# Designs tried in a protein design chat: miniprotein binders against D-amino-acid oxidase (daao-1). Part 3

Target 1, 310 residues: D-amino-acid oxidase (daao-1), of Caenorhabditis briggsae (a8xj44)
Amino acid sequence: IQERIPDSVVTIIAEKFSPNTTSDVAAGLIEPYLCDDDVDRVISWTKSTIQRIQEYMNEGNPGAESQEQSGYWLQSVKSVPKWLEVMKNVKILTGNELKMVAKRPEHKFGIFYTTWYLEPTPYIKWESDKFLKNGGKIKNSKIQKIEDVEKEFGLFDVILNCTGIGARHLIGDNEVFPTRGQILKVKCPSVKHFFIDDQFYALLNDTTITLGGTADRHQWDRTINPKISEKIFQENCKNIPSLRSAQVISSHVDLRPSRVTVRLEAEPDSKVIHNNGHGGSGITLHWGCALECVELVKKVLAGKPGISKI
Short names: E, the ipSAE of ESMFold2; O, the ipSAE of OpenDDE; V2, 0.75 times the mean of E and O plus 0.25 times the DockQ between their complexes.

## First folded at step 2 (miniprotein)

Design F07 (from FD4 with L17W R21F Y24E E28K)
Fold by ESMFold2-Fast, scan of step 2:
Structure F07 (fold): chain B 310 residues (1-310), chain A 80 residues (1-80)
Amino acid sequence: as target 1 above (310 residues)
Amino acid sequence: GEYTLRFEIPDNPEVMWELFFRMEEVAKKLGATLEIEFRNGVMTVRVRLPSDEETAREFLKRMEEIAKELGLKVEVEIKE
């Protein structure tokens, strides 16, 4: 909004900020996961995010120029989703190629490809630094209901609801639900490719590997289960044997904000716009959803009587 | 109570974020809410504390300590 709507005054109100957010824990691999069934929307949003990553690579921190990684996706039931058209170097593995990388009887079909990734914490700091330097404001507060925003902080021309799982309480959006995910962060410099199968994944970050995973629908428990961490580690070691020598760093639990359909819409006769329900694809969809949100803001500002535009 | 803190900081994102993270940690422990703006080399922090005056003094003392450790100048304004 700030970059696309001149003279806007933008305030972010949140209970937590980076490096203590759900987004900071994400692996940052650009790939649709636990999100929307509208494939064309997802593809469009993902393409926009990739464009933003190229901007980050050009003016990011040292080392940001190489925000790409390649790897394998092995499947028990063949699936070649349309969003693969966004990826580079996509190759369906031949029988002999599959045999060389398969580690389990259920690895019956395989795809190799190259995608992008973002290191979440430095990327969020890069975006936030631009926001603050351009006059953006941050308010650290816990909001109980969206109606309380203007009571506590004064009048706004538009209110963007980006509250993730909080939308259930704050808006009363009963279609929002958590998908509990537990992951393990490890160090293993010899692993150079990501590896994904039906249940487990190993995704590369700059200095660590994110091992997953779980996806427990409608579960709210934020407590780390050590037995789940052990299983995630052992199962990923079957897929990538060199991980057995990895240094274990930390375990994390995240409640992914799930919804059958991403909610990106303006409320009728209201100044509220929703941008929520991205599930496991928050990073993958973020910039595309943000750009579409800008267009909704422009429509709300242009079409509403009584909104000050000066 | 309501308090306003002003930190003079260089145009250095690392110092700005380090200050923010340390303030957030203290705010969480003491139940404070923060409103932060950065303009013209000054970070203005408006603080609301739900606690008694003892907690407010502890918060302000921690802010002075953080400022000294980071080599920053801080000005405090207490509003009734």
Scores: ipSAE 0.000, ipTM 0.307, lowest interface PAE 15.2, mean pLDDT 71

Design F08 (from FD4 with L17M R21W Y24I E28D; at its last look DockQ between E and O 0.88; V2 from the best seeds 0.00; counts 0 for: pae E 13.7 > 1.5, pTM E .555 < .8)
Fold by ESMFold2, look of step 3:
Structure F08 (fold): chain B 310 residues (1-310), chain A 80 residues (1-80)
Amino acid sequence: as target 1 above (310 residues)
Amino acid sequence: GEYTLRFEIPDNPEVMMELFWRMIEVADKLGATLEIEFRNGVMTVRVRLPSDEETAREFLKRMEEIAKELGLKVEVEIKE
């Protein structure tokens, strides 16, 4: 918002910040996953996010790693979704190429493509640095109800709700629900391509690989299940035999804020704008959704006397 | 009580972000509320602490230790 509305004063209020958030352990691969069913919205938001990542990469930020990454998506039932149009080097595998890559009888169709990945913690630090240097304010607090923000922190012209699964209790958004995912972080430098099939995935970061996964809708249990971690590891080793030598680092559970559609709208007769419910695609969609939020902020502010060019 | 901390930050994003994250960790552990601004090379932090004087001393001690570890000068102002 600061970049597009330079006369603004922006305050972020959150209970937890990086590196202690769920987002900090995400794989950071740019691809739509467990997200909004509106393909055209997803494509538009993904394109905007890729452009932001390219800005991040082009600034040559040390410690802020983002690179192009290529890999395989193997399927039991052919699917060539429209969002692949935003990816690079998309190739449908031939019969011989599929035989070289397939590791299971259910690997019947394959796509190779190039996308981008983002280490979340360095990226969030890069965005936070810019936010603070541009006069942004941060408040570390837990809010019980969104309408009480002004009672606790003073008056705001606009309030943005980006609270994820917490929106259920904070504003009563019962359309958001958790999708439980368990992942495993490993080190295995010999693996150079991501690998995704119907059930499991191995997504590359700078120094680690995120192995997944599970996607259990409406599950709230944050407890790491060691048997699930073992299954994730062993099944990914079937897909990528080199992983058998990997150093296991950690396991994580996240509750993805799933919603049938992303909630990106201004609440009627209110200064509240919602940008929530991104599911497993929070990183993939974040900048595109943020840009739409800017336009909603402008509309809300235009409803006040004497406000223009914000 | 309420405290204001001021740090003179060189134009070095690594130092600024390290200070920011360390303060957040301490605040979370001690139940403090932070309001953080950065202007003209100065990071200003308004801190609301529990009324417990022992907790307030621990917080301020940790902030001084962090400033020393990062090679920063800190100015502390007690508003109340």
Scores: ipSAE 0.000, ipTM 0.385, lowest interface PAE 13.7, mean pLDDT 72
Fold by ESMFold2-Fast, scan of step 2:
Structure F08 (fold): chain B 310 residues (1-310), chain A 80 residues (1-80)
Amino acid sequence: as target 1 above (310 residues)
Amino acid sequence: GEYTLRFEIPDNPEVMMELFWRMIEVADKLGATLEIEFRNGVMTVRVRLPSDEETAREFLKRMEEIAKELGLKVEVEIKE
């Protein structure tokens, strides 16, 4: 919004900031995980995010020289989703190639491909630096209801709701629900490819590997279950035997903000625009969704010619 | 109590973001709320602290330590 709408004054209001957010522990692999029935829209958003990552890499920021990663996706039931057209070096594994990487009877079909990843904390710092240098404002505060924003912080021309799971109570969006995911962070320098199958995954970060996982719909429990961590580790070791020598760093539980479809829309006769319900694809969709929000902001502003700027 | 802090920031993005992250960390530990704005080489931070004189003193001490460690000048304005 700041880059695309001249003279805009943008304020970010949040209770917590990086490096203390849920996104800071994410693997950051660029891949549509939750595909709604508008697959073309998801592909469009993902392409925009990839272009933003290229800009990040091209500016020569520390840690941005290469944000690409290759790996394997093994399946029990063949699926070649359309979003693979966005990826690089896509190859359907032949029988011999599949046998070399398959570790389970269920690994009946396999795809190799290259995608991008974002190391979340450095990336968020880069975006935050640009935001502040361009005159953006940041306030740390917990909001109980969306109508409290203007009561506490003054009038705004537009309010963007990006609250994720909080949208359920903040605005009464009953379509939003948690999907509980438990993961394990390990160090294993010998692992050079991501590995995904129907139940488990190993995703590479700069210094660690994210092992998963669980996806328990409608579960709110943030308590780590040690038996689940042990299972995640042992099952991933079956897929990638070299993980048996890995150093275990930490376990994490997150509540992914799920919704049947992504909500990206302006409320009728309101200054509120919603951008939530991305589930496990928040990073993958972020820049594309942000660009579409800019167009929604322009439409809301165009509908209010009598708003005083004095 | 309410305070306004002003930091003169050199043309170095690493210093600006390091200051930002360290201030947020201190604010989280001491229950402070911050409003942060950057303009013309100056980062202005408006701070609301709990009504606790000891906490306010600790917060300001931490801010001065951070400024010194990063080689920055900080100005403090107290509002009642």
Scores: ipSAE 0.090, ipTM 0.615, lowest interface PAE 5.4, mean pLDDT 74
Fold by OpenDDE base, look of step 3:
Structure F08 (fold): chain B 310 residues (1-310), chain A 80 residues (1-80)
Amino acid sequence: as target 1 above (310 residues)
Amino acid sequence: GEYTLRFEIPDNPEVMMELFWRMIEVADKLGATLEIEFRNGVMTVRVRLPSDEETAREFLKRMEEIAKELGLKVEVEIKE
């Protein structure tokens, strides 16, 4: 918003900030995951996000030189995802190549490709720095209802709802539901490629590997299940045998704010714009969605002269 | 009580961000609400604390410690 709408005063209101947000614990892989939206739209958002990541990298930020990772994507069904068009070094595995990589009977089709990843915490810091330097305001507050925003903080020209799972309570959006994901963070320096199949994934970060995972819809339980952790570990070890020597660092449970479709829209005759329900694709889609939000904001502000308070 | 803290921050993004995140952490632990603005090398923080004097003192103490560690000048204004 600040970059695209001059003379805007933007305020972020949030209860929690990095490093204590859901985004901070994300694997950070750039790939649409658990997002049942229009494929073309998702791809467009992803492309925009990749562009922003490239900008981040070009400025010499942590990981800038090599925030790419490559690996294998194996599936039980032969289908080439359309989102591969945004990926690098895409290769459909031949039968012989597949035989060399496959670890399960279900691995009947595979691709090798390169994608980007973000360490969320450093990235969020980078964005926050830009935001503050551009005159943005941050308020640490818990908002119970959307109506309380203006009561507590004064009038705004536009209000953007990006509250994730909190949208159920904040605005009564019952279409938002949690998708429970449990993961492991491990250290295993010998692993150099990611490995994703129908049920499990090993994704590389700077110093750790994220092993996953579950995707239980409508599950609100935030408690780590040790049995699930064990399963995640053992099953990923089958895919990547070298993980047997991995050091387990931590376990995490996230409730991914899920919807049937991403809610990116302006309410009719309202100053409220929603940007919610990204599922497991929050990092992947964030910048693309933000750009679209800007366009919505411009529409809402059309005809209003002067400084816009957002 | 309501407090306003003003930090003079050198043109160092790392220092600015370190201050920011540490303040947020303290606020979270103590149940404080923060409003943060950065302009012209000054970070202005408006703090709303529960009416607990002890908590307020602890918050201010921690802020001063952070400022000292980061080599920053801080001005504190107390609105009763």
Scores: ipSAE 0.046, ipTM 0.467, lowest interface PAE 1.9, mean pLDDT 84
ESMFold2 (binder alone), look of step 3: mean pLDDT 74; pTM 0.672

Design F09 (from FD4 with T33E L34V R39T)
Fold by ESMFold2-Fast, scan of step 2:
Structure F09 (fold): chain B 310 residues (1-310), chain A 80 residues (1-80)
Amino acid sequence: as target 1 above (310 residues)
Amino acid sequence: GEYTLRFEIPDNPEVMLELFRRMYEVAEKLGAEVEIEFTNGVMTVRVRLPSDEETAREFLKRMEEIAKELGLKVEVEIKE
């Protein structure tokens, strides 16, 4: 919004900021995950995010902590989703190629491809620094209801609701629910490709590997289960035997803000615009969704003074 | 109350997994919520316990025992 709407004054109000957010523990691999939205929307948003990542990678020297990464996706039941069209070097594995990488009887179909990744914490810092440099404001506060924003902070022309799982309580969006995921962070420099199958994944970050996983819909429990961590490690070692030598760093529980479809829309007869329900695809979709939010903001502002009927 | 424990990251992954397993068992018995984070070679464990002082002391004692048995050093910060 700040880059695309001249003379805008933007204030971010949040209870927690990086490095203490759910986004900071994400693997950062660009790929739709736990997102049931319209495939063409997802593809469009993902393409925009990839373009932003290229800008991040090219901005300054020393460079960004972001890069292209290749790997394998092995499946028990063949699936070739349309979103693969945004990826590079997509190859369906031949029988001989599959035999070379398969580690389980259920690895019956395989895809090799190249995508992008970013380190969430330094990326968020890069965006935040640009925001603050251009006159943006940040305020730390816990908001009980969206209506309380203007009571505490004064009048705004537009309010963007990006509260994720909080949208369930802040605006009564009953379609929002958590998908609990538990992960392990490990160090294993010899692993150079990501590896994904029907249940488990190993995704490479700059200095660590994110091992997963679980995806428990409608589960709110934030407590780490060490038996699950043990199983995640053990099962990923079957897929990538080199992980047996890995140094285990940390375990984390993530409550992914899920919704049947992403809510990206302006409320009728209101100054509120919603941007929620990205599930496990928050990073993958973020820039595309942000650009679409800019267009919604412009439409709301075009109706000022007063609120546009949309 | 809320407690923060800091451990130096062990080199052996089996030791780390055993630490997680034992920590969870204690947390489950005492009704604690646990969040684990890694920063600068240190594993930070944030624990939320019932306000009962006896339960808090039992938790910290168990964590110290686990650290000693696994050959790890632990630093404890208490926020009342």
Scores: ipSAE 0.000, ipTM 0.211, lowest interface PAE 18.7, mean pLDDT 69

Design F10 (from FD4 with L34V E35Y R39E)
Fold by ESMFold2-Fast, scan of step 2:
Structure F10 (fold): chain B 310 residues (1-310), chain A 80 residues (1-80)
Amino acid sequence: as target 1 above (310 residues)
Amino acid sequence: GEYTLRFEIPDNPEVMLELFRRMYEVAEKLGATVYIEFENGVMTVRVRLPSDEETAREFLKRMEEIAKELGLKVEVEIKE
């Protein structure tokens, strides 16, 4: 918004900031995961995010020069989703190729492809640094109701609700629910491809690998379950045997903000715009959703004299 | 025993980014398994005891040093 709407003053009000957000825990691999059922909408948003990643790569940010990785998706039941059209080097594995990478009887079908990724924490820092350098403001506060924003912080021309799971209580959006995810961060530099099957995944970051996974709908428990961590590690080791020598760094639990459809819309006769319900695809969809938010902000601001803040 | 570190989350995200980076670097070097929770403005770090207690104590010592260098207040709880 700051880059697309001149003379805007933007204030981010949040209970938590990077590196303390759900986004910081994510592996950052670009592909749809536990998100909107409108596939064309998801594809459009994902393409915009890929364009932003190319911009990030091109600006000479250390560690961002090669934000691409390739890997395998092995399935028990064949699925070739439409969103694969945004990926590179997509190849359905032949019988011999499948046999070379399959590690389980249920690995019956395989797809190889190349996608983009982000290191979430340094990427969020890059975006945050731009935001602050251009005069953006950040305030730490736990807002109980959306109406309390202007009571506490003064009048705004537009209010963007990007509260994720908080949208459930902040605005009474009962369609928002958590999908609990538990992951392990490990170090194993010999692993050079991501590996995804029906339940488990190993996703590459610059110096670590994110192992998952769980996706427990409507579960609010933030406590790490050691038995789940052990299962995630052992099961990923079956898929990638070299992980047996991996160094385990940390375990994380996050509550992914899920909703049957992403809510990206302006409230009727209101200054409030909603942008939540991205599920496991927060990073994959972020820039596309942000660009659409800019258009919604412009519509809300249309006809208002002296645009001074958002 | 359980080793627990509690940090009050600072308003400056740069300070927390640096803490997070250094914490993971130390965990990696020492082979420690770390569980992290964020709630009510506090970051709670629970350390699973590695194969030896000396490694766990070294981890805690390095965490306290990092907190001091970053100007952060840390509470350490040892339930042996």
Scores: ipSAE 0.000, ipTM 0.111, lowest interface PAE 21.2, mean pLDDT 68

Design F11 (from FD4 with T33E L34V I36W F38V)
Fold by ESMFold2-Fast, scan of step 2:
Structure F11 (fold): chain B 310 residues (1-310), chain A 80 residues (1-80)
Amino acid sequence: as target 1 above (310 residues)
Amino acid sequence: GEYTLRFEIPDNPEVMLELFRRMYEVAEKLGAEVEWEVRNGVMTVRVRLPSDEETAREFLKRMEEIAKELGLKVEVEIKE
């Protein structure tokens, strides 16, 4: 909004900031995961995010780490989703190629491809710094209801609700629910490809590997379960044997803000615009969804002649 | 009580977000309400603390330690 609507004044109000957010624990690999079932919307949003990442890479990653990453997706039941069309170097593995990488009886079909990656914490740092340097404001506050925003902070021309799982309580959106995910961060510099199967994944970060995973719908428990961490590690070691020598760094639990469909819409006869329900695809969808939010903001402002601040 | 801190922010996004990370941790532990803004390379932090002098001193001490560790200059204004 700040970048595409001149003369806007933007205030971010949040209880937590990077590096203490759900987005900071995401692996940052660009592909749809636990998100909207409207395939065309997801593909469109993902393409926009990829374009943004290419811009960062072409500028030499001046404030954010981004790169291309290749790897394997092994399946028990063949699936070639349409979103693979946005990826590079997509190859269906031949019988001999599959045998070389398969580690389980259920690895019956395999796809190799190249996608993009954003290191979440440096990327969020870079975006936040840019926001503040361009006159953006940040307020650290716990908001109980969305209607309390203007009561406590003054009037706004538009209110963007990006509260994720909080939308359930802040605006009564009962379609929002958590998908509990537990992950493990390890160091193993010899692993150079991501590896995904029906349940487990190993996704490469700049200096660590994110091992997963769990996806427990409607679970709110933020407590790390050590038995789950051990299982995630051991199961990923079966898929990538070199991980047996890995250095274990940390375990994390996040509550992914899930919804049957992403809610990206203006509330009727209101100044409120919603951008929630990205599930496990927050990073994958972020720039595309942000661009669509800009268009919604412009439409809300056009319905109120003379409004110049947000 | 209400407190205002001013930091000279280097042109380095990592240092700025490390500052935010540590401020967030301190504010959460002490029950502080914090708002901040950046103008002309200066970050202004406004802090509302419970009416407890001990908590206020602890907050200011920790903020000065953070500034020193990050190589930042901080100016403190106390409004009683």
Scores: ipSAE 0.000, ipTM 0.178, lowest interface PAE 20.2, mean pLDDT 68

Design F12 (from FD4 with A32V T33I L34V E37R R39E)
Fold by ESMFold2-Fast, scan of step 2:
Structure F12 (fold): chain B 310 residues (1-310), chain A 80 residues (1-80)
Amino acid sequence: as target 1 above (310 residues)
Amino acid sequence: GEYTLRFEIPDNPEVMLELFRRMYEVAEKLGVIVEIRFENGVMTVRVRLPSDEETAREFLKRMEEIAKELGLKVEVEIKE
């Protein structure tokens, strides 16, 4: 919003900031995961995010923490989703190629492709520094209800609800629910491709690999389960034998903000715009969703006289 | 013969992961195939192959060294 609506005054109000957010734990690989079933809008949002990542990469350093990444997606039931049109070097594996990479009886179909990734923490810092440099304001506060925002901070022309899993209690959106994911961060420089199957994944970061995973719908437990960590490591080693030489760095539990469909809409007769329910695709969809929020903000501001604040 | 190791499952998942990493590394290097069972907070590792005593004993010895380095209690059982 700050870049696309000149003279706007933007204030971010949150209880926690990077590097202590759910977004900081994300692997950062760009593709739809545990998100909306509306493929066309998801594809559009993903394309916009890729353009933003290219801009970030072209800055050099900062931006060196983002790259193109290639890998394998092996499936038990053949699926060639439309969003693959966004990816580079998409190749359906031949029988011989599949035999070379398949490690399980259920690896019956395979796709090789190239996508983008970013390191969440340095990327969020880059966006945040830009925001602050351009006059943006940050307030640290725990908000119980959306009605409390204007009581504590004064009047705004528009309020954007980007609270993720918090939308359940702040707005009373009962369609929002957690999808619990447990992951491991390991270091294994010999692994050069991502590997994804129906249940497990190894996604490459700048200096580490994110191993997963679990996707337990409607589970709120934030406690690491050691037996799940064992299983994630052992099963990923079956898919990528080179991981046997890995150094274990850390274990994490993440509650992904899921919803049947992503909520990106303005409330009728209200100054509130919702942007939540991205599931496992928060990073993948972030810039596209942000651009669409800009258009919603412009519509809400239409008909308001004078200089507007957001 | 039957060659078995018993570990108390560590509370720290990072220690367990490091144990698995090093165990699989040694097993691959020595050509050992193991059977793993979890029961009552204990992980049992049984050497399934090879059948030669020398290789199995070398695997057990290396696993004892790894357990010591990771601060884990391990019991070795050999049945001829």
Scores: ipSAE 0.000, ipTM 0.103, lowest interface PAE 23.6, mean pLDDT 74

Design F13 (from FD4 with T33V E35T F38Y)
Fold by ESMFold2-Fast, scan of step 2:
Structure F13 (fold): chain B 310 residues (1-310), chain A 80 residues (1-80)
Amino acid sequence: as target 1 above (310 residues)
Amino acid sequence: GEYTLRFEIPDNPEVMLELFRRMYEVAEKLGAVLTIEYRNGVMTVRVRLPSDEETAREFLKRMEEIAKELGLKVEVEIKE
């Protein structure tokens, strides 16, 4: 919004900020996961995010010289989704190639490809620093209802609701629900490719590997289950045997903000715009959804005289 | 407020996992946000707590009790 709407004044109000957010523990691999069923929208949003990553890389950020990684996706039931068209070096594995990487009877089909990734914490810092440098404001506050925003902080021309799982209680959106995911972060420098199958995944970060996973719909429990961590580790070791020597760093539980469809819409005759329900694809969809929010903001403002604070 | 806790943990996965479980249980009850890393016998926990000093005091007291019950040393550092 700030970059695309001249003379806007933007204030971000949130209970938690990086490095202590749900987004900070995400693996950051650019790939649709547990998100909207509208394939064309997802592809469009993903392409926009990839463009933003190119900007991040091009500005010479430390460690951002290359935000790409390659790996394998092995399947029990063949699926070649349309979103693979945005990826690089896509190759369906031959029988011999599959045999070299398959570790389970259910690994019956395989795809190799190259995609992008973001280290969430330094990326969020880059976006936040840019936001603040351009006059943006950040307020740490726990908002219980959307109507409380203007009572506490003054009048705004537009209010964007980006509260994720909080949208359920904060605005009463009962279609938002958690999908509980538990992950394990490990260090294993010998692993050079990501590996994904029907149930488990190993996704590369700059110095760690994110191992998953679980996807428990309608579960609110934020407590780490050690039995689940053990299973995630052991099962990923079956897929990538060198992981048995890995150093375990940390475990995390993430409540992914799920919804059958992403809610990206303006309230009728209101200043409120919703941007939530991204499920497991928050990072993958973030910039595309942000750009679409800009268009919704412009439409809301077109119904009002003039442009001021947002 | 923001705090950093450091636990000296023997190279024993059962103790480490039990500490993880108990810490997150308390964090959920008190609204704390934890980021936990374990490296070579030291578990570093970065903690963000509600501004309320009473809640922070209760959280830190509970962490100290858990460490004592598990036979571990814990050191607390305040990040400004």
Scores: ipSAE 0.000, ipTM 0.111, lowest interface PAE 21.2, mean pLDDT 68

